VH-VL binders against Uncharacterized protein C28H8.2. Designs and how they scored, part 15

Target 1, 141 residues: Uncharacterized protein C28H8.2, of Caenorhabditis elegans (q09243)
Amino acid sequence: ANFISDPRSMFPKMVRTKNAFHFLQYFMGTFRRMFRNKTEMIEHFNYYDDQVKGTDCHIQEELDFARFKSYFDRYTRTHYNPEIRIIFAIMTKDSSHMTVEFHVTSQSWFGFEDHFHMIIRAVNDENVGWGVRYLSMAFNC
Key: E = the ipSAE of ESMFold2; O = the ipSAE of OpenDDE; V2 = 0.75 times the mean of E and O plus 0.25 times the DockQ between their complexes.

## First folded at step 4 (VH-VL)

Design k4 (framework fv_ebronucimab)
Fold by ESMFold2-Fast, scan of step 4:
Structure k4 (fold): chain C 141 residues (1-141), chain A 120 residues (1-120), chain B 111 residues (1-111)
Amino acid sequence: as target 1 above (141 residues)
Amino acid sequence: EVQLVESGGGLVQPGRSLRLSCAASGFTFSDYYMNWVRQAPGKGLEWVSGISYNSGSISYADSVQGRFTISRDNGKNSLYLQMNSLRAEDTALYFCARSPYYDILTFDYWGQGTMVTVSS
Amino acid sequence: QSELTQPRSVSGSPGQSVTISCTGTSSDVGDYNYVHWYQQHPGKAPKLLISEVSKRPSGVPDRFSGSKSGNTASLTISGLQAEDEADYYCSSYAGSYTLYVFGTGTDVTVL
C-alpha cells in the first residue's frame, strides 16, 4: 500500500555534541558524505532539530524536516563532488546559539557547476547538544 | 489553479523555423524548472529541453541539440522554444511541462500542447 | 525515441487488477528511484500518477500503486474501472545530459 512515512521514524536515536567546533566538523563532514549513500544522509540529518524550519528563496512556503530531507535526497542524486566552506560563523557569548553561512559548490550530472549559499541557525540543546533549528538556502538569489 | 497554454504550432516545410510559446498562470513562474516534451502522432513521449528558473542551466535531448533553443521570460511568465532546421521527424504535439526546483525530474503539470507538422 | 520497454497493451475486467512493467538498464531504472508514471486519456495531456517509484500525488486513489525490482518498475491498478482506460507511460532519470527517458507506453483496455 502507498503511504508517506515520518522521516524521523527512519533515523535511529543519536546523541549530538555540545562542542560548537565538533558540531561544525560533523555537520560539514556528513554533508560531504551524504552524496555517497542513504546511510550517510541519515547520519547528516541527525544534526537537525525535530522542529527545524526554513526557506528556499525560490519556494514561497516554509520548509520543514520532511521537505529538507526530500530536497537533499533529490540534490545528492543529481550532483557530485560537493565542497562546503564557512563564510562566517557567529556564536552568542553563552554558547547557546550560532549562526553560520556556508558556500556550497557541486557538479551537476547535467553538465554544469552548481553553487548556493546556506545559512543555518543552530541551538545548543541542554540535553542533546547542537542542532539546526533553521536552514535557509539561496540558489542565485 | 495552475495553467500552462502552448501556442505557435502550425504547418511548416522542412528546413524552416517555428517559435513556440507557453503562457503560465496560477503560480510563481520563476520558482520552477520548465520543460518541453513532445509526442509524435500515435507515438510515445520524448523530453526535448529544460531550463532552470534563472536560465543558468539549460539541457537538450540529443535529437534537437544544435537546432532548438529554449528560453524564458520571467517578467512575462512565458517559456519559449525556437525550432530551427526542422525535419519531418520533428512532427509532434509539443507540451509545456513544469518541474518543482527540488524535484526537476518530475513533471507535475502539463499544458494542452500545440501541434507542429513538418511536411512538404 | 523511448528507451524503457513496456508491454504494448494490457487488458482486464472491471474490478480486476492489471500490472504494467517498465524495463530499463542499471543506468536509468536500476540505480535510481526516479521512476514516474503518467496517465494519458485520448486527446488529453498526460497527468502525473505515481512519482519516485511508489509515491502518490494528492488526489490519486490508492488503487494505483508502484514498485521496483532490479531494472524493472511496475504499476499496478487494482479494482479496475472503465475510467482507467488510457495510455500509461513510465519515465526515468537517464543518467546523462539528456535528463529523461520515457517508456514505449502501454494501452490499458477495460473489457
Scores: ipSAE 0.005, ipTM 0.512, lowest interface PAE 14.1, mean pLDDT 81

## First folded at step 5 (VH-VL; framework fv_bepranemab)

Design m1 (from g11 with heavy chain Y53W, light chain H31Y; at its last look DockQ between E and O 0.36; V2 from the best seeds 0.00; counts 0 for: pae E 6.8 > 2)
Fold by ESMFold2, look of step 5:
Structure m1 (fold): chain C 141 residues (1-141), chain A 119 residues (1-119), chain B 112 residues (1-112)
Amino acid sequence: as target 1 above (141 residues)
Amino acid sequence: EVQLQESGPGLVKPSETLSLTCTVSGGSFSGYYIAWIRQPPGKGLEWMGTISWSGSTNYNTAVQSRVTISVDTSKNQFSLKLSSVTAADTAVYYCARSPWYDILTFDYWGQGTMVTVSS
Amino acid sequence: DIVMTQTPLSLSVTPGQPASISCRSSQSLEYSDGKTYLEWYLQKPGQSPQLLIYEVSKRFSGVPDRFSGSGSGTDFTLKISRVEAEDVGVYYCMQGIYLPLTFGQGTKLEIK
């Protein structure tokens, strides 16, 4: 028998919120908490669609769900004290799509203070609610 | 793709200042970190310090009093200066990159440049 | 400074046979965040070091799965399940729990 260390591995994937404000609050809150441990990181990525795609200005290849998780898993190894705030948010008139730009700061283990922008495109699925469909990372770009 | 290249004099006299440059090509380095790491002949690797693109530095305490690492963003160049050198500073000097997502990982290294400290 | 001690300092391995390299730290490499900060690098003859394994057991991009890392606390191991000619070089472990970053003294792997 395998011991389960992640409490969400025992539950079906949650239906997400359809409320845009709650989605942003949960996204930002779980983003800050993912720096604590692997369980909190899983909570954050619960808001990403399995088919999420994206880019980073320093990485040539298209990024997918597995790559985003891998990069943030490694990022949280050497960074702490994250702060995230909304710079810009727009939503389509039918409230089905949003684009949000965040400014993120964190401190690195080497004592550097990092600043970067993160842009998401999210879709409000009629059955499950808001999920991140596209993520762009703009680390000092 | 991304390339790092060290350059500088191969021979430096004792008590003088060793001065090297690392030239970066093949991509943007905003948001990345550059480390200097040295390897004495036939011996292991020693981390000397790391610099961010913005110029913030963190140095190995063993060399902190003698080392200065700097960046010239207009030339995509990073510099190492090590003052008051002795024969113990004879080594191959590497520059290496840490990506934004993993500051402890050195994923690109220059070819290394040998510096001998001798009269 | 955290001292990293590698064993053996050299080994000769018949092609196709396994190899095992140990790394012992003078202090625990487990940090309060639950992560362990131990990496492995390979320096092939005439080349610069290259990253193989990070965070004890995670393979860096492009590293063959015949390389594996394990360990905890102060004791870590790099294994090569079937040594190939291209694996010749010096292997270094590195810690990142405290500054300065420190490397092991290296383990030279040769084919014989």
Scores: ipSAE 0.044, ipTM 0.633, lowest interface PAE 6.8, mean pLDDT 82
Fold by OpenDDE, look of step 5:
Structure m1 (fold): chain C 141 residues (1-141), chain A 119 residues (1-119), chain B 112 residues (1-112)
Amino acid sequence: as target 1 above (141 residues)
Amino acid sequence: EVQLQESGPGLVKPSETLSLTCTVSGGSFSGYYIAWIRQPPGKGLEWMGTISWSGSTNYNTAVQSRVTISVDTSKNQFSLKLSSVTAADTAVYYCARSPWYDILTFDYWGQGTMVTVSS
Amino acid sequence: DIVMTQTPLSLSVTPGQPASISCRSSQSLEYSDGKTYLEWYLQKPGQSPQLLIYEVSKRFSGVPDRFSGSGSGTDFTLKISRVEAEDVGVYYCMQGIYLPLTFGQGTKLEIK
């Protein structure tokens, strides 16, 4: 299901911005905040224009923001040494929409080394700024 | 709704290898962990091991030398192999799912399949 | 291995009356994240186990509010405020923090 939500509702310390790049930075910043004292976080940012298409993540699961927040909070408490990459980011010519794919690799306290993709689709409101309309998780990408 | 189903032979001879399959349906296969848990007749539950969707495994040391858990993503199936079985391995075998956000909690279970070790 | 000890091993309860099951772990189940990883499962007759409670006191989806979990450290309790016929089965506590994962012996709940 698609729904428009203020990122601050998911992550209270986030700030809505009209700048797409800043929005991505704030969103990425949530990972850093949630991992807290975990020191081996690696961040990469790759932006592609609308000429770059496609992703290898085809198996995905949609999540509502409340559930995602709860799940992700649990995840970050039990995983370490994350590598976080914005591996895909495209924006419409009019800067009204963008799609971003985050790739996260981490080690669980259980001993597994796993990775997942987070895919968000954001819309730009002329008065309020960017907000997330779509959120999904993808695995085995 | 997510469903797990165990399948395999209900009878295995001593010293042979027990082989079971867990088929996942009704939900995304990726992003979850599958554990094998067995229960001897009239007894409690024993965790045997867990495998991630990526194939990483963690075994109970009590059976580690004899157990192999694997995944076939193309079939949405997980497998359990237990070698050199004895009568002590007679049990109902369950596969159970753990979500990616809590890999130590079993939120969905198969119905279980009874395996008897007998000559 | 972490030893999980349940008491009692069997319990007979009159419908509508409360029930209480205790579970003790040989080591603290509190993790560095501040969470305590104790779970309760119910195995109804002829069925597979099903999750009731996780993190000591959180009810899994669909679990009636007559079920409640409490405790800390090494001592935990599952309570049923008003036992119903559908609550018959074997209850297991499980620690989900140390490998290998370990279950209690199980507590068989019957109706009088």
Scores: ipSAE 0.062, ipTM 0.722, lowest interface PAE 4.0, mean pLDDT 82
ESMFold2 (binder alone), look of step 5: mean pLDDT 90; pTM 0.931

Design m2 (from g11 with light chain K35E; at its last look DockQ between E and O 0.41; V2 from the best seeds 0.00; counts 0 for: pae E 8.2 > 2)
Fold by OpenDDE, look of step 5:
Structure m2 (fold): chain C 141 residues (1-141), chain A 119 residues (1-119), chain B 112 residues (1-112)
Amino acid sequence: as target 1 above (141 residues)
Amino acid sequence: EVQLQESGPGLVKPSETLSLTCTVSGGSFSGYYIAWIRQPPGKGLEWMGTISYSGSTNYNTAVQSRVTISVDTSKNQFSLKLSSVTAADTAVYYCARSPWYDILTFDYWGQGTMVTVSS
Amino acid sequence: DIVMTQTPLSLSVTPGQPASISCRSSQSLEHSDGETYLEWYLQKPGQSPQLLIYEVSKRFSGVPDRFSGSGSGTDFTLKISRVEAEDVGVYYCMQGIYLPLTFGQGTKLEIK
C-alpha cells in the first residue's frame, strides 16, 4: 500500500496558509459531505501546539487514501448520528507539518455503537498547499 | 495476513453445551466483528450470530435461546456456546470476520471445526 | 426470514465455457441508502467459504475479472465468463440487509 497520498485524490488543492484551522475545517467538511444526509452530526475542535494528546488505542491500521475512501464510503452508508471530534491537532512552528487525530462515534444499522480514531499527518507544500502524507485508523479501541 | 482459527471438542453429547473458541491473529483485533456460521454435513450455511469488539451481539432467532457469543480481548479470542445440543447441531462451525466498514460482509474465514453431537 | 433461492443447484461446465447462477430473494434487497446488499461466496472442496462479490456486482480483492455479478431487487446472477478448474466448488448467495442473514442453498459447480 502507498501511504503517500496525492492531495488531489481526496482533497482539492488548498492554498498554502499558516492557519491549521482552515485545513481542519476543510477536513471536517469532508466528513460532513461523506455522511451526506446524516443530520445528527456533532463536531468538536481542539487545537494543540504542544505534546501529543493521543488515545490509548495502540492497534492501528494504516491506509492509503483510495482504500480509505472506499472503506469510509461503505461505513457512512451504514452508520448514523456521527459525533466527530478533533481530539488533537498540532502544527510545526514553520507551518510545514501537521498531525491531527479525529475521534468519531456513530451508530450502525446493526444497532451497535461504533467509534474509531483517525490520525492524519499533513504537509504544507508551498506550491500545492496542505496534503495528507499519512493516514491510520484504530476502530473500537 | 489475518487468520482465524476455531478450536474446541469435536464430540459433544446430547443435552450438553457445545463450546468453541475463535482465535484471531495476524491483524488488528480491535474494531472488527466476528460471526459464527455453521454448516451441517452436505448442507448449506447458517449464520448464528455476530459480536462486536465491544461485546455487543446479534443472534439468529433460530438459536438465540441457546447461543451465547462472547469476546476475550486479552486473549484475542471469541467464544461460541450452544446449550442443549441435539443431533441437528452436528456441523462444521466457522468463525468469520466482518470488517469495520461492513458488518454484514465476511472477508476472512477460519478453516472450520467439525462438531459431532452423539451419545 | 428472507428466503434465498438458487438455480440451478448443480451444473457441469466444460473448461473455458461460461457459467451462470441465479439467486432470488423473497424480498427486495435494496436498502434506503440506495445500495443493494447481495453477496456471493465460493466454497472450494475441503475449504471454507470465501467472498467473491459484494453489493451485487463489486468484486472482492483478488477475485478474477471473469467473475461478475448483476441484478436488482429480488433477482440476481453470478456469471463466470470462462470457467477454470479452480472455480470448482459450491457457490452461495447471501443477503446482507435483513436479520437473520440468510444464504441460498448453494450451487455445486463441476468440471466436465
Scores: ipSAE 0.463, ipTM 0.818, lowest interface PAE 0.9, mean pLDDT 85
Fold by ESMFold2, look of step 5:
Structure m2 (fold): chain C 141 residues (1-141), chain A 119 residues (1-119), chain B 112 residues (1-112)
Amino acid sequence: as target 1 above (141 residues)
Amino acid sequence: EVQLQESGPGLVKPSETLSLTCTVSGGSFSGYYIAWIRQPPGKGLEWMGTISYSGSTNYNTAVQSRVTISVDTSKNQFSLKLSSVTAADTAVYYCARSPWYDILTFDYWGQGTMVTVSS
Amino acid sequence: DIVMTQTPLSLSVTPGQPASISCRSSQSLEHSDGETYLEWYLQKPGQSPQLLIYEVSKRFSGVPDRFSGSGSGTDFTLKISRVEAEDVGVYYCMQGIYLPLTFGQGTKLEIK
């Protein structure tokens, strides 16, 4: 039978891909689509571990899953036409960890063009597949 | 903690140009947007325009023919120039910031500076 | 431009009692993304405005839980469950969905 998510969760946990190339394509694709609406945002956050941690150079405190979701939710309502590309990707010899840097551009609601970098550390869990464990954002820093 | 402070002359003659500066301290601008918002005495608030971290601007159409907002990133300073002022431009002028993740909200405000337009 | 109309323009409240402020927009503040961009600001005597509520009902960091927002479409309400002396000031609603960004005319809250 199909996977039935907890109805109280905005971003239900699901089995992910274990293929590194597919993970990157899905991550980037869902990143672009989350700018469309809240339903599409659920799909993107399926690739984040519940214990995800991270930073942003303009935000002093450490970020967690709820904070990333909140910030992206607000960001995507005021920005459109996202583009995301890989700057580098490095994977451990055993293919269990990956570090990837992305360059992101988008247009703001006020017509401003934004540029920033994201660095993720992803872990290939033997049971669920690739998920983002750490995210660092460098918004114009 | 990032802080904003407005400065400039408190009195401007009609038909001349009002010039104000917003100085950012305790951090840098690179992750924020700066807006100018004014409040005539005893009246409500009016958004005048917003400037991005890259220097791009968007102005309230009611004042767009007279307003220029600019940034000097080397000094962490933002300026407002409003030309051809009249008594209707008498107000407290605020600068306010919007974070990179939400340019539609003003989460912190400067203390404001009063500008009177009179002869 | 979207006109924001607040009622009442002045409100006198006994300490410890609730208060309610209404804000009505000239057109819907619901964005095509399904969200509503309505905010509340408080300007205490002699101070600059400060953000209280964003996206209709979300409290900004450090705002006491006695403040709550509600509403949809064109009709919005700010409620204070138990008014305290420090809540005195002028309350403004603001729409952040269409340019130019516009504020209501303000509601002055006083202690009686």
Scores: ipSAE 0.012, ipTM 0.613, lowest interface PAE 8.2, mean pLDDT 82
ESMFold2 (binder alone), look of step 5: mean pLDDT 90; pTM 0.934

## First folded at step 7 (VH-VL; framework fv_bepranemab)

Design n1 (from g11 with heavy chain T105D; at its last look DockQ between E and O 0.47; V2 from the best seeds 0.00; counts 0 for: pae E 13.8 > 2)
Fold by OpenDDE, look of step 7:
Structure n1 (fold): chain C 141 residues (1-141), chain A 119 residues (1-119), chain B 112 residues (1-112)
Amino acid sequence: as target 1 above (141 residues)
Amino acid sequence: EVQLQESGPGLVKPSETLSLTCTVSGGSFSGYYIAWIRQPPGKGLEWMGTISYSGSTNYNTAVQSRVTISVDTSKNQFSLKLSSVTAADTAVYYCARSPWYDILDFDYWGQGTMVTVSS
Amino acid sequence: DIVMTQTPLSLSVTPGQPASISCRSSQSLEHSDGKTYLEWYLQKPGQSPQLLIYEVSKRFSGVPDRFSGSGSGTDFTLKISRVEAEDVGVYYCMQGIYLPLTFGQGTKLEIK
């Protein structure tokens, strides 16, 4: 995880709340919307060049941002109706950080179900509230 | 490096069942799709069907009644069975991989295996 | 089924000269997502097909920039700016939007 960047500068178009639950709801909603609005992900990910990591679980290779973005963009365009589940959410004792793992299932336009895991690390800024600092996606794990 | 390799009998008699195996090596096939594509001698390419890592299949209607594609996850193998073969089924048979992010592109191909239907 | 029609079916090109192959589909290959799913493959002599271009104009990894794809709707073109000996083979267009997946007849490129 990259903890160098100012969390307030990350995901500038996302709503930041001081409530972790509401933040996660919004975050999940954004991903759902990305599958309906194919251009939204491209815009969203442009804010996370060095904080977004992608990997193919079955071809153990970490993808640079450019390649990851290309893969994810194509995935989003070819899949519909995501189901997003929180696998776990762990928060620090001081409520300054949390790590959340999501499992996302979607269908291709040919009816095949595909899925990926997504891990985020969010920071609770005292002024701005919760924001994602790190995002990792593992496709079809 | 991901590699696909077709294997099976190179000669099949008419009315019998053609059976081929595609072995994936150099990585897991899980999360990807495998298609079978054939090419008669001196002819073009024909998509026969695609199977997902979960076993779901799509077939070309031209061969659907005769074709069965399956997967053995324990062996990293996919199979093609084509029943009631005729001379028209003589071809080089390829298995090809489609990436999870675009299931209609074939980014890795096997070397192909020639199957001749003859008495 | 979507019919893919290539022209010409064969061409002979002097090394260093450009080449152009056309592919026409029986209906639009544009998807509701705004992308057009047309691929180009090259099958070199004695080899398996290999992906060159996807989504009309995007070069697959490792494909030289002398290859370019263009087009929209139902009319597509593959261009090679400077043909090299290694470019010899049969080129196929493929529509990647409707089942069954269908290929063009192939265009055989030879060197003069």
Scores: ipSAE 0.183, ipTM 0.746, lowest interface PAE 2.6, mean pLDDT 85
Fold by ESMFold2, look of step 7:
Structure n1 (fold): chain C 141 residues (1-141), chain A 119 residues (1-119), chain B 112 residues (1-112)
Amino acid sequence: as target 1 above (141 residues)
Amino acid sequence: EVQLQESGPGLVKPSETLSLTCTVSGGSFSGYYIAWIRQPPGKGLEWMGTISYSGSTNYNTAVQSRVTISVDTSKNQFSLKLSSVTAADTAVYYCARSPWYDILDFDYWGQGTMVTVSS
Amino acid sequence: DIVMTQTPLSLSVTPGQPASISCRSSQSLEHSDGKTYLEWYLQKPGQSPQLLIYEVSKRFSGVPDRFSGSGSGTDFTLKISRVEAEDVGVYYCMQGIYLPLTFGQGTKLEIK
């Protein structure tokens, strides 16, 4: 059977925070916690729009919500002790859009320290609050 | 499709340095781990070391004083150097890949290259 | 180092009959995340090893369903429900949780 996505099944999401500082704290906090179990992974992805799109510099194909979730599901199986920090954050004057770059480090089972950068573009929906609309990941570009 | 190919001299004299390369085609090394694994004739498999996508290495304690694994990202090439070789280092040498998020799954292996240490 | 011990080291099986290979580790392979990182590889004559089973019981893509893995803690088993001629080769278990990564000695499977 063919399945075509229904935009209304993806929107609206549960009410989030409209405070930019709290959004960043919760986003980073849930990011670190998603390495613990699947329930925490769901909590982190509550901050992503269902229609989220993005790229990775080594992947030719556009990434969507399902691909990002699969991506991090596999990453969290092989890595532990994550740290995430803000490199920069820029917000529009009306506080409706934000661009943030994070640096992520973690440890693998081999004992290697791994790292990558993430850039998010988030939108402060007037009814729902801050959500990630676009995600770019950069591994060894 | 990703393929791995080992290359290097098949005969090395005792006390010299064994030098091999693993060339990855059909992709880049980023997002992968590359391991070197050897198999002496008629014997089992021995993990020698692994290099991460960031260039960090881990070596088997048994060979760590003699082994160096490195990467040239522009050529998708990974190198193994093993110094001060003896007849005990005679083996087929494999390179193997693991996905960056599943580092325990060596899903692609090269065909292997036989290295004989003999005078 | 974690010692991986395979039993038997060699077996001869009539086509169509089952085969079973045991792998025992010197320490538990269970990770604190609740998963067990035990893999099985097959090396056919003249070929490089190929992945069959990961995480104890998960078949790698393209591996026939006659191959199954089981076990926990320190004791693991690979089963072939009906051996076929192309299954000839040496089977290795590998643990992937402790450095150095270590393989079992291998189990040679032959047809007779």
Scores: ipSAE 0.000, ipTM 0.539, lowest interface PAE 13.8, mean pLDDT 82
ESMFold2 (binder alone), look of step 7: mean pLDDT 89; pTM 0.921

Design n2 (from g11 with heavy chain T105E, light chain K58N; at its last look DockQ between E and O 0.03; V2 from the best seeds 0.00; counts 0 for: pae E 10.2 > 2, placed apart)
Fold by ESMFold2, look of step 7:
Structure n2 (fold): chain C 141 residues (1-141), chain A 119 residues (1-119), chain B 112 residues (1-112)
Amino acid sequence: as target 1 above (141 residues)
Amino acid sequence: EVQLQESGPGLVKPSETLSLTCTVSGGSFSGYYIAWIRQPPGKGLEWMGTISYSGSTNYNTAVQSRVTISVDTSKNQFSLKLSSVTAADTAVYYCARSPWYDILEFDYWGQGTMVTVSS
Amino acid sequence: DIVMTQTPLSLSVTPGQPASISCRSSQSLEHSDGKTYLEWYLQKPGQSPQLLIYEVSNRFSGVPDRFSGSGSGTDFTLKISRVEAEDVGVYYCMQGIYLPLTFGQGTKLEIK
């Protein structure tokens, strides 16, 4: 895939998609854009259900949409040059749910390399398309 | 009714910078993309670049060293600047809209503005 | 850059007769999502281009059903089953799989 040359990846849509490949490309693309511009967080988080839930190894309570946004706000202020890639993706036979593991690498402004894994569970809603329902992070573990 | 209107000087001298404005009216001013496409007299169409409402751009490599596309969201206006023009830049310049779901489906075009670079 | 080559570059058609325009790309226009991003535009005399066909074979809103598109990979065809006077103009194919977006040279259709 030529992400730099592909117009579908340069201008992510604000509305969700029912196509699994497009969802993954847009999710990763908008994830990277979060690091460029603080206002891009709305674009990335358009792919999260407003009721999204999840966990992190350092947080005792279940995380929600607002908490995930807050953590990424802090992370993206101190990190740059993100790389995000799929480790694996598993889809149900009826193509209504998928689980995807990503590996994320970035650098701090001082040149230290940082990384984490995140696992999403996404649901293909009949009316609006793929959205993240659950997120698990190994953030700084 | 969505309308696009190009405006700018019709005559530009060689080596100067061509500046054009595309004004979008009659629709949502967010959730779409604007492309600049030109057509030299008697010739085909050339895509120059596309800009999102948030200001993200992508340019044709053939002109990217000379072209700048920008947006003023407060005025719903998109601009094209092309530096160091020559007679080869003489063309009708169009702005075209891509809807929110695909940046390649140019579903509405302005009427175009003819720009002549005198030689 | 992907080169789009149209044939013929011009054609003259008796009203009511069919017309066929070919477009060939220098590489496949099939995307990994299973779709093929090939479009057809018509520029009528004195007008701006207008979208006719997207994704090879889908007619844009308001386009008469006498227009049809077909093809795959690198070879594509636009057909007009019965040419009308309003169909006069220059037809362009365009690819949208890779930047820069590129158009064919155009095919001028006229009535004889």
Scores: ipSAE 0.006, ipTM 0.494, lowest interface PAE 10.2, mean pLDDT 81
Fold by OpenDDE, look of step 7:
Structure n2 (fold): chain C 141 residues (1-141), chain A 119 residues (1-119), chain B 112 residues (1-112)
Amino acid sequence: as target 1 above (141 residues)
Amino acid sequence: EVQLQESGPGLVKPSETLSLTCTVSGGSFSGYYIAWIRQPPGKGLEWMGTISYSGSTNYNTAVQSRVTISVDTSKNQFSLKLSSVTAADTAVYYCARSPWYDILEFDYWGQGTMVTVSS
Amino acid sequence: DIVMTQTPLSLSVTPGQPASISCRSSQSLEHSDGKTYLEWYLQKPGQSPQLLIYEVSNRFSGVPDRFSGSGSGTDFTLKISRVEAEDVGVYYCMQGIYLPLTFGQGTKLEIK
């Protein structure tokens, strides 16, 4: 949970659900929609702006959310037709945290078929519900 | 720090096959695209082709019939083969990387390797 | 293929003075996603090209703010507000929207 600021003010566009299953459905749906609607932004991923981190498995530098978002948005603009599958989902006993790995396949507009693993760590905020705290992408790794 | 380095014979005879290797160091190439771009002496830049981390390729139609780009993931190496070379293929050959989030840009370049086609 | 045409092909500039390079494409470089995929590269003497500007006006990491890009559709401009000695080299525009990727002829910038 983010105790630095009011999560409700940080997530004005979030779907506020405390149900992990619904959160994953929403996340996957939004992810697909981001590739279809190039104007969709990662803000729809139910995240904590000041805590979400992004990384590429082959880039040592951890990206702050602003940079990661910019890169990811560019990726979605150059790719389409994502197929997203849950590889595993692990939740803590108290249902406060969850780690999920996805496998994603997409196509670039130049015809390349790309795939990557995406790992998110989500936290169940008492006021807002589930939100992504960490996100990583691993391309063919 | 990611580095790209081209290597191969600097001299190739006409009608033979030019063969170059691009070695990626300082990080994995996975998740990125590698392009080969050449520059004849005193001339501009010509994109030859791009290969994805998955091995898919796109080629410039100007050289498509003669060019083959491949990847060796075990060595973090990419290769360029250009068959039936002529004097017109004399150039500095660069490999360049395009980031996963934008395959349209070349953010890292090798130093380039000069290849002269001469009998 | 999309033809990229730069003007001028060479220019000599007094240090501290501004410089401007034009690039014209034979087709619009605006994509359906609303972005325009025009890039600028600098090749300093004896070096490999390096990315300066992407998507018309975005400076690549580490690029000084004296460099700026502008334009739309088929007409683009790279401007250097105050040319420095380290800016010497050949500048290339490139379109990254259609295959094959194509570059301009290059513009050689020298210091007076």
Scores: ipSAE 0.447, ipTM 0.830, lowest interface PAE 1.3, mean pLDDT 86
ESMFold2 (binder alone), look of step 7: mean pLDDT 89; pTM 0.925

